# Designs tried in a protein design chat: VH-VL binders against o29789. Part 2

Target 1, 134 residues: o29789
Amino acid sequence: MDEKTLAKMIEAVNKHMPEKTRSLAEMLKEKDPTIRAKDGNEYYIEKRELEFIAQHVDELDWPRFRIPVILEMNDIGGERVIYVRDKLHAEFIKRAFGFDRVLNGILTLYMYELPQIRRKLRTASQVIFRISLK

## First folded at step 1 (VH-VL)

Design c4 (framework fv_ficlatuzumab)
Fold by ESMFold2-Fast, scan of step 1:
Structure c4 (fold): chain C 134 residues (1-134), chain A 119 residues (1-119), chain B 107 residues (1-107)
Amino acid sequence: as target 1 above (134 residues)
Amino acid sequence: QVQLVQPGAEVKKPGTSVKLSCKASGYTFTDYYMHWVRQAPGQGLEWIGEINPSGGSTNYNQKFQGRATLTVDKSTSTAYMELSSLRSEDTAVYYCARGEYLFDAFDIWGQGTLLTVSS
Amino acid sequence: DIVMTQSPDSLAMSLGERVTLNCKASQSVSSYVSWYQQKPGQSPKLLIYDASNRATGVPDRFSGSGSATDFTLTISSVQAEDVADYHCQQYDSYPYTFGQGTKLEIK
């Protein structure tokens, strides 16, 4: 990814994500203490995810489009959980990661039984992203 | 100050369509869902549907599916609800209301537009 | 669709009395219930969300409780400005539905 694009993405994360991502992560910790943010932070976005999102950066209205909330599950099997704000984020991440082609269109996000998040997934027609840790 | 501004009233004939507006101010328009709710005279509240201004995605109450169309104009921070094939029972006050993405509590409401459908 | 049923339909209270309004869902809605106050000629105003959380600016005399199918809104000491219709709403599943409302009046 070029340096200019990366700088834009970092600015978007710093300006628009902290309050919402911290709130969500705190709620998740109350329900399931095995869910944790990488390096003790309540939010993170991995280099791989930034690279894929950056491939579609021109499709984003950065002042309006927020980067998805991404939390790492400390789980046997190494599955990663992505929590997204809305259906636009879900569809964008699906396209950015190429799940329709790379994973035969299988989209599964393992989630705990958290009422707020379950409601959002139900209303979003349960679009689920399953990403294995490398 | 956060507010949603709607026109006061509209009068329409049965069988026509109407497009109601809701202008948002005082917050980032694309950060919150916009909901539409109606209330017939002396009756309770009825949810019509929701739109996410960020992506344009919508969900409708099946009772209004095919008759109601929700849209937004991000450049003017304005939400619209178009209702077609109007009947006398569509006479009601129509509200727009802001919902949070996690809780969908309707924390800010417009003042409502009174739609009268009469022959 | 989930049916929300409020009780009573109306009641008249004396100033300073404790009043409890009830709301029952036809199936479990977990804690996804909000309460709204609507004064004559005005738009609804959010009082309570997620069953028990007071919205910003709402007086402490208002409180909500309940889960699953049974919910209550309590006003610990009713005041003249509390004359209004009170509506409960579930947002657990689509379509979102409201109760028929409870009218609160002062005797």
Scores: ipSAE 0.000, ipTM 0.533, lowest interface PAE 14.3, mean pLDDT 70

Design c5 (framework fv_ficlatuzumab)
Fold by ESMFold2-Fast, scan of step 1:
Structure c5 (fold): chain C 134 residues (1-134), chain A 119 residues (1-119), chain B 107 residues (1-107)
Amino acid sequence: as target 1 above (134 residues)
Amino acid sequence: QVQLVQPGAEVKKPGTSVKLSCKASGYTFTSYYMHWVRQAPGQGLEWIGEINPYSGDTNYNQKFQGRATLTVDKSTSTAYMELSSLRSEDTAVYYCAREDYGDYWFDPWGQGTLLTVSS
Amino acid sequence: DIVMTQSPDSLAMSLGERVTLNCKASQSISSYVSWYQQKPGQSPKLLIYAASSLQSGVPDRFSGSGSATDFTLTISSVQAEDVADYHCQQSYDTPYTFGQGTKLEIK
């Protein structure tokens, strides 16, 4: 991630995030490509995901958005299951999967293209996405 | 520009079948469920069924089970509804409609095809 | 099947008046209700989804409310272009069903 993207991300955290996530701004200065934060939950965020957040920071509903995004994936019987704990995270995943250039992968594009997955993004506060991998 | 284009009208005799088309454009055809809804003159809207264009899976209103067949042609981004054993009470405007995100709503709708069943 | 009943069947209002259209489900359907506007010779147009969410591009004088079995579409100040049939729909269970429609006219 370049300095400009990092600066935008830190600025967004400082302006909009709850007090408990302010220490995450310190972690964004780390050299490591992956940021792990703890706030009652385990969070993982990659450099590419940070870049996506920085690009769309003005579009996020910051009062209800928590950084980092919770993303848990399980492979069950040849299907990838993505668990999203609440509607805000589901909306972020929907947006991220709609922009294949940012996350870059067949998994991202495939999830966006499945109508049944899109249905789950709107109807459940706790969302499980089941997809067949190719 | 997202749109669904349907023919304006069809006239059929009782006992025959009809295959109505719905040409989609301006979006990824396989990413959204397609629904079929009819409206008899001066009456309300009646749901016929749905199809997942990605998988071809269908779900029908029991009233139309066995008479309606929903299909898609992915190469032309076209959805079809075939209705067999036509009766005069099948005279109605037939709409295709895209289900947007989730289970809640249909947007957009096609212009509708007026099917007239008469001898 | 879930039966959707709209009331009144028809309504004539003066310009600028507040309009209330009702839709009742035969069983609890949470918030799985959408409202559509249909002008003569045209296809239905989505106004409200998920009982209370306004569709993009729809004027903010339209609003929806309700849950479970009783739902309402409100037009805060009716305008001439609002003359149409209004349909409610449930998406809680298949078959998806619509109300019979309410016709809105200007006096």
Scores: ipSAE 0.000, ipTM 0.527, lowest interface PAE 13.1, mean pLDDT 71

Design c6 (framework fv_ficlatuzumab)
Fold by ESMFold2-Fast, scan of step 1:
Structure c6 (fold): chain C 134 residues (1-134), chain A 120 residues (1-120), chain B 107 residues (1-107)
Amino acid sequence: as target 1 above (134 residues)
Amino acid sequence: QVQLVQPGAEVKKPGTSVKLSCKASGYTFTDYYMHWVRQAPGQGLEWIGEINPNSGGTNYNQKFQGRATLTVDKSTSTAYMELSSLRSEDTAVYYCAREGYSEGWYFDYWGQGTLLTVSS
Amino acid sequence: DIVMTQSPDSLAMSLGERVTLNCKASQDISNYVSWYQQKPGQSPKLLIYDASNLETGVPDRFSGSGSATDFTLTISSVQAEDVADYHCQQYDNLPYTFGQGTKLEIK
């Protein structure tokens, strides 16, 4: 990935980060969990997808677990990026999706590099949390 | 509504130990880290340590490592801080505080504090 | 440890004035800063988190800004009820550390 594309992805992620993240534990207790994005839009997250994530969360740190943000970059060919800044989310992504790639300071997952991961991320990104940059 | 209830005051002699309590209500106790912070008279806030109430895992400020022990009782939704080998300079208000969420981890609710006085 | 330094140590303002309180970190902490208000004899109360987000129930006259090492808490029009000590805190790295506090008084 070239520097220009990476910089654009980072900018989009920072621009569209949730106003306030929510704990997985709290959301699992709700009937219709939602998360509010920085753009002001409220996104409903399917509870079954939260239950899938819960299978892969480290029990020692689950009170601190935040919902992964998946950003779809439509103006750069529909490439989707998961933004992760902390070690807990990095380990979750390695375990849940079988992916082990990180960028300095920011973990991103590239939909185009691994077809099996692309399938998992496409399914997850549609129901977990996604922001489309158009 | 979230509440963290602490006793108002404790008086202890130097060289003894104290175990301070913090009773949580209004939320699921095991879903949030609990922190302990103290404030000596006329001084700023000083972080003592944190506990994961789900696992019992702890992290301490090195200054209190070996003297402070954090525990929880899930059945009563109560967090405890035990401080040993008390000295006069341990006289302070001791707060428990719940860790909230956003891009990082901040303290969204605080107990009223317990004034610990260490005197002969 | 990350050292948090607040300035000034104290301020006396007139009602309705704009007040600015500063907080400096000894190293880059991104936006992992919160501000707390502590009235005499009371526990700290969260005002701002993640440098600029206003906590629910906090009056709109309060705002936060800054990133990396320099942070500011602003009260657009100070009121009598704002008399308190204000503390900044970093949560980028353990141990969590606080500034020494700024005391706000009304003339």
Scores: ipSAE 0.013, ipTM 0.585, lowest interface PAE 7.8, mean pLDDT 74

Design c7 (framework fv_ficlatuzumab)
Fold by ESMFold2-Fast, scan of step 1:
Structure c7 (fold): chain C 134 residues (1-134), chain A 120 residues (1-120), chain B 107 residues (1-107)
Amino acid sequence: as target 1 above (134 residues)
Amino acid sequence: QVQLVQPGAEVKKPGTSVKLSCKASGYTFTSYWMHWVRQAPGQGLEWIGEINPSGGSTNYNQKFQGRATLTVDKSTSTAYMELSSLRSEDTAVYYCARDLYDLWGDFDYWGQGTLLTVSS
Amino acid sequence: DIVMTQSPDSLAMSLGERVTLNCKASQSVSSYVSWYQQKPGQSPKLLIYDASNRATGVPDRFSGSGSATDFTLTISSVQAEDVADYHCQQYDSWPLTFGQGTKLEIK
């Protein structure tokens, strides 16, 4: 993205999320942003997802919103949409964009991550949509 | 530090029920699912079920469904497993274990285990 | 139910040797396999999760690999404190199931 758009996104994040805006603003400036996981390792974050968060900061429940901390090694550098797997992020996407966006993202993960999604969908009583596993 | 504390031993007669406890400390009790796993003498590990301490929702291994009941007391950060209609083959060490990821089923911390002996 | 089968049942190694423990699932479990170390009289301790990720505090000599139905735990240079039973577990589907265990001893 261009520098003018990036500056506007950083300003929006700073306005609405002062406690976390340092971290997000710094990450948005990085070429290859990372997040520190529970295992102490750093994993790459797809920059478009940070941009999505920054664009929709007004609609997040900031005290409860968290970027996913735990990632599998094989999730880094792939085509997978990591954050759509988190229930709080799924709830935000449902509210911001409606069922179409949530279903599109999760169907993509279902097709490419079938065994992993099988486990998460069965245990997640907070799954916002119904998907029948084969 | 994270700790799951269980009593050392229980002795029960066949046909009775037992309620085992697991007291958690060192983390936010409601943020992680709790599992129960048993190990009979000289045997492998066997999963009994899981409970979400936040809402109380449970999932059971079908083998134990109807006999095992998982509950929690949030005020004391304690998880419980009640097992009814005890048989000699229920003699085992019973562990509580914390889910490494809240939706997975691999366990990063285990209690020290309670040895349940079922004998007449 | 998915059956997890470990091999060998037991093995005795010399200090410093490379150890390989195997775990086979009766059907695909993707990468959803964990390995646990259990010393006599103690509870299991998580070594590896998601087939290949070391748990916090686990020495570098422990590594895991595999996918689908065939999984391996490797100890690159066995130490005296590694004497234990080792268990694999799948969490791809319910019920969660464990292997029968492999006993590691020093000769």
Scores: ipSAE 0.000, ipTM 0.517, lowest interface PAE 15.7, mean pLDDT 71

Design c8 (framework fv_ficlatuzumab)
Fold by ESMFold2-Fast, scan of step 1:
Structure c8 (fold): chain C 134 residues (1-134), chain A 121 residues (1-121), chain B 107 residues (1-107)
Amino acid sequence: as target 1 above (134 residues)
Amino acid sequence: QVQLVQPGAEVKKPGTSVKLSCKASGYTFTSYYMHWVRQAPGQGLEWIGEINPYSGDTNYNQKFQGRATLTVDKSTSTAYMELSSLRSEDTAVYYCARDLYEDSSGYFDYWGQGTLLTVSS
Amino acid sequence: DIVMTQSPDSLAMSLGERVTLNCKASQSISSYVSWYQQKPGQSPKLLIYAASSLQSGVPDRFSGSGSATDFTLTISSVQAEDVADYHCQQSYSTPYTFGQGTKLEIK
């Protein structure tokens, strides 16, 4: 990730997640141990940290972010990383990570999930979900 | 293939209004901010404003506040700029331009070919 | 509003020469500057963003540098197709503002 892209992502998070956004910005900037760097400048947010994000998903405009979703799967003792260049919708985040957060009874235009993600959640023997920021 | 298609020219009388269109294709229309920029003949570029096609939220250059109105039609992937109370100083080429990032960055990676607006009696 | 001032207004170069174009902001804008190329009768084309990032598809003879208030666009070996007006722009704050442009000509 180039420097400006990272800076703009931090600014966007701070703008749209005012509660505790300082902590998330520090985590992103300092390469917090809960975020694993891969291939240099990519950052993975662990599933446990996504609970914080999921609680604030109503405050985020996910289509505004260039946030790729990286899915890690373990089908037969091995891990595979599937890079999904898709925008994040509130419903996708809740379903993909099993969060029971209901922030609003009405979901909007961007409630669609990729069909393959739904199928993999059902058939995979182990799934590790991460969101990569870049 | 990203394209932003605009009409070539419009001629209007002073005191009237105009609504210019910008039809987008080749990308997810609602994922990128759309900007409007004008250029008077032989002059520099001037930013008019931006719109988030997903939410409809707008931000305007104060110089155009109250005269410019930015809208979108998601069903046709078309952005519009309406400019009211036209005067001769509004004669310019009007461009629509896509933001580089899906978050608003203020960098413009794709531009329409521009519409020449001529305001004269 | 942040004022962007470009220099020189016009520049004539010989083919193959290194050319530098300057852009100055009226206040610190960190690295939030971009450069555009505009040929006669055409729309502007993004060359550089974030002061030094080369846009995809732009020849590597173009480069940008600078920070805070002083920025430079460099063409390492000017070619005939580089004849154009060049505009700098700040994206630090709205309203986004452009310089007056530098016209590059071949002698």
Scores: ipSAE 0.000, ipTM 0.517, lowest interface PAE 18.8, mean pLDDT 69

Design c9 (framework fv_ficlatuzumab)
Fold by ESMFold2-Fast, scan of step 1:
Structure c9 (fold): chain C 134 residues (1-134), chain A 122 residues (1-122), chain B 107 residues (1-107)
Amino acid sequence: as target 1 above (134 residues)
Amino acid sequence: QVQLVQPGAEVKKPGTSVKLSCKASGYTFTDYYMHWVRQAPGQGLEWIGEINPSGGSTNYNQKFQGRATLTVDKSTSTAYMELSSLRSEDTAVYYCARDSGEDFWSGYFDYWGQGTLLTVSS
Amino acid sequence: DIVMTQSPDSLAMSLGERVTLNCKASQSVSSYVSWYQQKPGQSPKLLIYDASNRATGVPDRFSGSGSATDFTLTISSVQAEDVADYHCQQYDSYPYTFGQGTKLEIK
């Protein structure tokens, strides 16, 4: 990707994403971006997926909502079932489903939080919103 | 600057219901969860529930499930808490408070209303 | 429900003394604990979040520490304006719960 396009994407991410996702803008500057998970391993992320997230953040109306946090994902009968705490997070993920690359990038970015999410789920009695993707 | 404005006091009889208001200003109302917390005289704080003003989704402390109802009016940037079947032990100051975070890890409150003193007496 | 227990119930300090307030969770809450200051006749004010992060505008004499089940709020040099009730809160799991509060007075 050329430098001008990359700079514009970084500006869009910084403008429209909450401060917590600033690492996305930094990752866009790297040739081979990685996320270090809680298990100590690094997971490579397709730069193309990050670029698609940045391009489509406005179209998904992301800036008006809290960053989606995925509590759990299961594959049941060939369907991807996603559990989130908030209805708005469920709505956002459903809207992203039509953009396969954006959805996959979002899922990848949030996978590194899984150990913390599992701990909270163990002790919580709460309403969880379920969405099914196929 | 952020402000959450609540009425000063309300007096109700046992068995009735009350609807308390919290008018927000100084920020985008739909961008932050709103919480309701009460404090009985001389006692600690007790969490009642939360509402997402954008979508209207709510989470309640099970102790108040079925008695408390949280709603919002986006056009006036006002949050409401209705509490039914009032009893004397519901006498408390009721606060609205803004969630300061953007994700599942938040749950602390950066701005609080002044509180409404609800007195339930016969 | 996670029970938050604060200690002591009350304490009286001399100006300039170091104060430590304790908060214990009945089960692990990781670092998802906040502290609030409530002066007489006022609403609570956020002091500390995520166990150790100071909220904007809070003086540096206030600090928080701890993890899992044991948390502390420290005031390095108590001042007259610090007279208040102090409340800890967990937000690891629902329902969010608070301790009973610690009352700080100047002797």
Scores: ipSAE 0.000, ipTM 0.534, lowest interface PAE 13.6, mean pLDDT 75

Design f10 (framework fv_refanezumab)
Fold by ESMFold2-Fast, scan of step 1:
Structure f10 (fold): chain C 134 residues (1-134), chain A 122 residues (1-122), chain B 112 residues (1-112)
Amino acid sequence: as target 1 above (134 residues)
Amino acid sequence: QVQLVQSGSELKKPGASVKVSCKASGYTFTSYAMNWVRQAPGQGLEWMGWINTNTGNPTYADDFTGRFVFSLDTSVSTAYLQISSLKAEDTAVYYCARDQEDYVWGDYFDYWGQGTLVTVSS
Amino acid sequence: DIVMTQSPDSLAVSLGERATINCKSSQSVLYSSDNKNYLAWYQQKPGQPPKLLIYWASTRESGVPDRFSGSGSGTDFTLTISSLQAEDVAVYYCQQYYSYPTFGQGTKLEIK
């Protein structure tokens, strides 16, 4: 996927989901948590993934810990990756999930930033969650 | 030249079904989402939902679940709206409308079909 | 759902005079990350489909005369026709696309 197309897709996702992230605390209260991907479809995220993260985040910080929107990355074998806007959150997820959950040690992330630039390349981890089509 | 051409008007009895077509030309069909918008006689516009033309996955607004089905035939660049178990309140002009470039779901609509009048009467 | 409310329901304006149509959203349609207002305006003449006039609250669609302009931000938006012409008689709709699309009820514009 080229950079311009990816930026447009991220922009489209952000338009429907005003925040790129959802609170861990709110998602943990849901029976069957879902998230919208770039293809416009809703996916179930396995609740045990959220529970695993919760085990490694102080309960007092659950409202502040945000789960990023899920992106489909077809140009690297169809892997479903979670883009983390905040590098600290990316490092935390990497530590909580272990290195084997980080896609090939890639440390770059496309971020959408205004007003100066529509996107910005930042150093961050990519993490894969297990998801299924809603 | 971008065009969306819809099928002709339909007169149906309550309980029947109808299938409206919207044939696209002048652009890559699978690169733009297709939306359906309804307008009852003398009323305003109601967004019904959209269909992802690349995946075929439909999304319906809350008022349009159950009897309404969006589908595609990508080989002929055509989107379809099927309404089953027709009721008098389904009497309306139904429009197909294209999302602007590169969006996967509902946005502003740059091109519209001419509309298909569906009349449901006994 | 975001509810769109237009005012007035109908408006009569003399040829050559300014027409203003208002649109209010039940919640902000300004997205903070891109600083854009997710609002469009359409013109519908009898027997015709709607025609896109304005998108992103103030960007005029190609081929739309410059007498049409959009303004506003957040929850309050205005469509202005600076000098009304006979061909401008139509119903005008605002539409938000910040979430799933919703339309205002329409404003009928006629010549006085």
Scores: ipSAE 0.000, ipTM 0.521, lowest interface PAE 16.2, mean pLDDT 73

Design f2 (framework fv_refanezumab)
Fold by ESMFold2-Fast, scan of step 1:
Structure f2 (fold): chain C 134 residues (1-134), chain A 117 residues (1-117), chain B 112 residues (1-112)
Amino acid sequence: as target 1 above (134 residues)
Amino acid sequence: QVQLVQSGSELKKPGASVKVSCKASGYTFTDYAMNWVRQAPGQGLEWMGWINTYTGEPTYADDFTGRFVFSLDTSVSTAYLQISSLKAEDTAVYYCARELWDAFDIWGQGTLVTVSS
Amino acid sequence: DIVMTQSPDSLAVSLGERATINCKSSQSVLYSSDNKNYLAWYQQKPGQPPKLLIYWASTRESGVPDRFSGSGSGTDFTLTISSLQAEDVAVYYCQQYYSYPTFGQGTKLEIK
C-alpha cells in the first residue's frame, strides 16, 4: 500500500468513526479484526470489506457510507433484533427496502433482513460485520 | 464489446448436478455485481440471487438456498452457477446478468438445463 | 417481497398505433433521497435474453428507439410504444430493484 494512501485512509477513518474505534491500519493487521463502537460493543468485520475500503477510500461517500459499526443486537419481547442507529444508514435502508419498523425511535431490523442490506451496500459501503448468534 | 457468454445446453437425469459458466469480457469484471435469473419453459423471469464479484460473497433468494451455489474465477472473469440434486422442476433457461445502477443492463445468452429421465 | 403485477397479460395492436402496458408494485419503489423510481422495463423476443429498455422508470437505455417511453411514479408505471413496428413483437417485463429484484408476470405484445 502507498504511504500517502494509508495516511488518507487513517485520517478518513478517524474523522468518521467513534472515539473508541481503532485505526483501519491496525485492524488490517489482525487475523479476525473487530471494531469497537461508541456504544462499547465489538463487531467482527470481514477482512475483505476492510481491504475494499482501503482500495476505494477516495471514491467512498464517507458521510453516507462510513464503516457500519453501529448495528446492535437487542432483544424486544423475546425477539432478537438489529438496531440501525446511524441516521444516514437508516435512511438508506428505509428507502432501499421499505423497512420502516421503528422501536424506541430507532430503525429496527430482524436478523433475516441483514443479507438484503448487505446486497445494497455492495458499491460504496460493503463494510458490514457478521453478527454472531453464539 | 461488453458481453457475457454462457456455456452450452445440458441434458441431465434427476439427481445429477450441473455447472453453468458465464464469461465476461469488455469491462472490469470486479466493478459490477453478477446476478442469476431463471426462466422455466413458457414462464416469466425469476431472480435467483447475486454474487459480489469483488469479494466473492454470494446472496441467494429464499427459493434458491441449499442446492444452488454461486462462485467466481476472477482470473478468467467467469461466474458459475452449480445446481446439485437436480429435479424435473429445475428445467429452465438460466441467465447471468450484470447490474448497472441495480438494473440488469447486459445479459448472457442463456443456458438451457433440461432435467428428464 | 415486492409483488409486481402487469396488465394486460396480452395485447394486440395494429402497426403504427400506440401500445400501452401497465405495471403495479405492491409498495412504493420511489427513493426520496434521489427522487428516482427503481423500476426497469425489459423486452424479450423468443429464443433471446431480455434486453433492458428503460431504467429509473423513464430513462431510456442507450440504443433504444425514441418510440419507447416509460412513465409513472410510486406504485403505478406505464411503458408506451408510440408507433408499433413489426420488430416490437415480444414479451415485456417490468422489474423493481428497490429491494430484492422481482419481475412482473410479463405482457405479450402481438400485431393485430
Scores: ipSAE 0.000, ipTM 0.521, lowest interface PAE 13.2, mean pLDDT 74

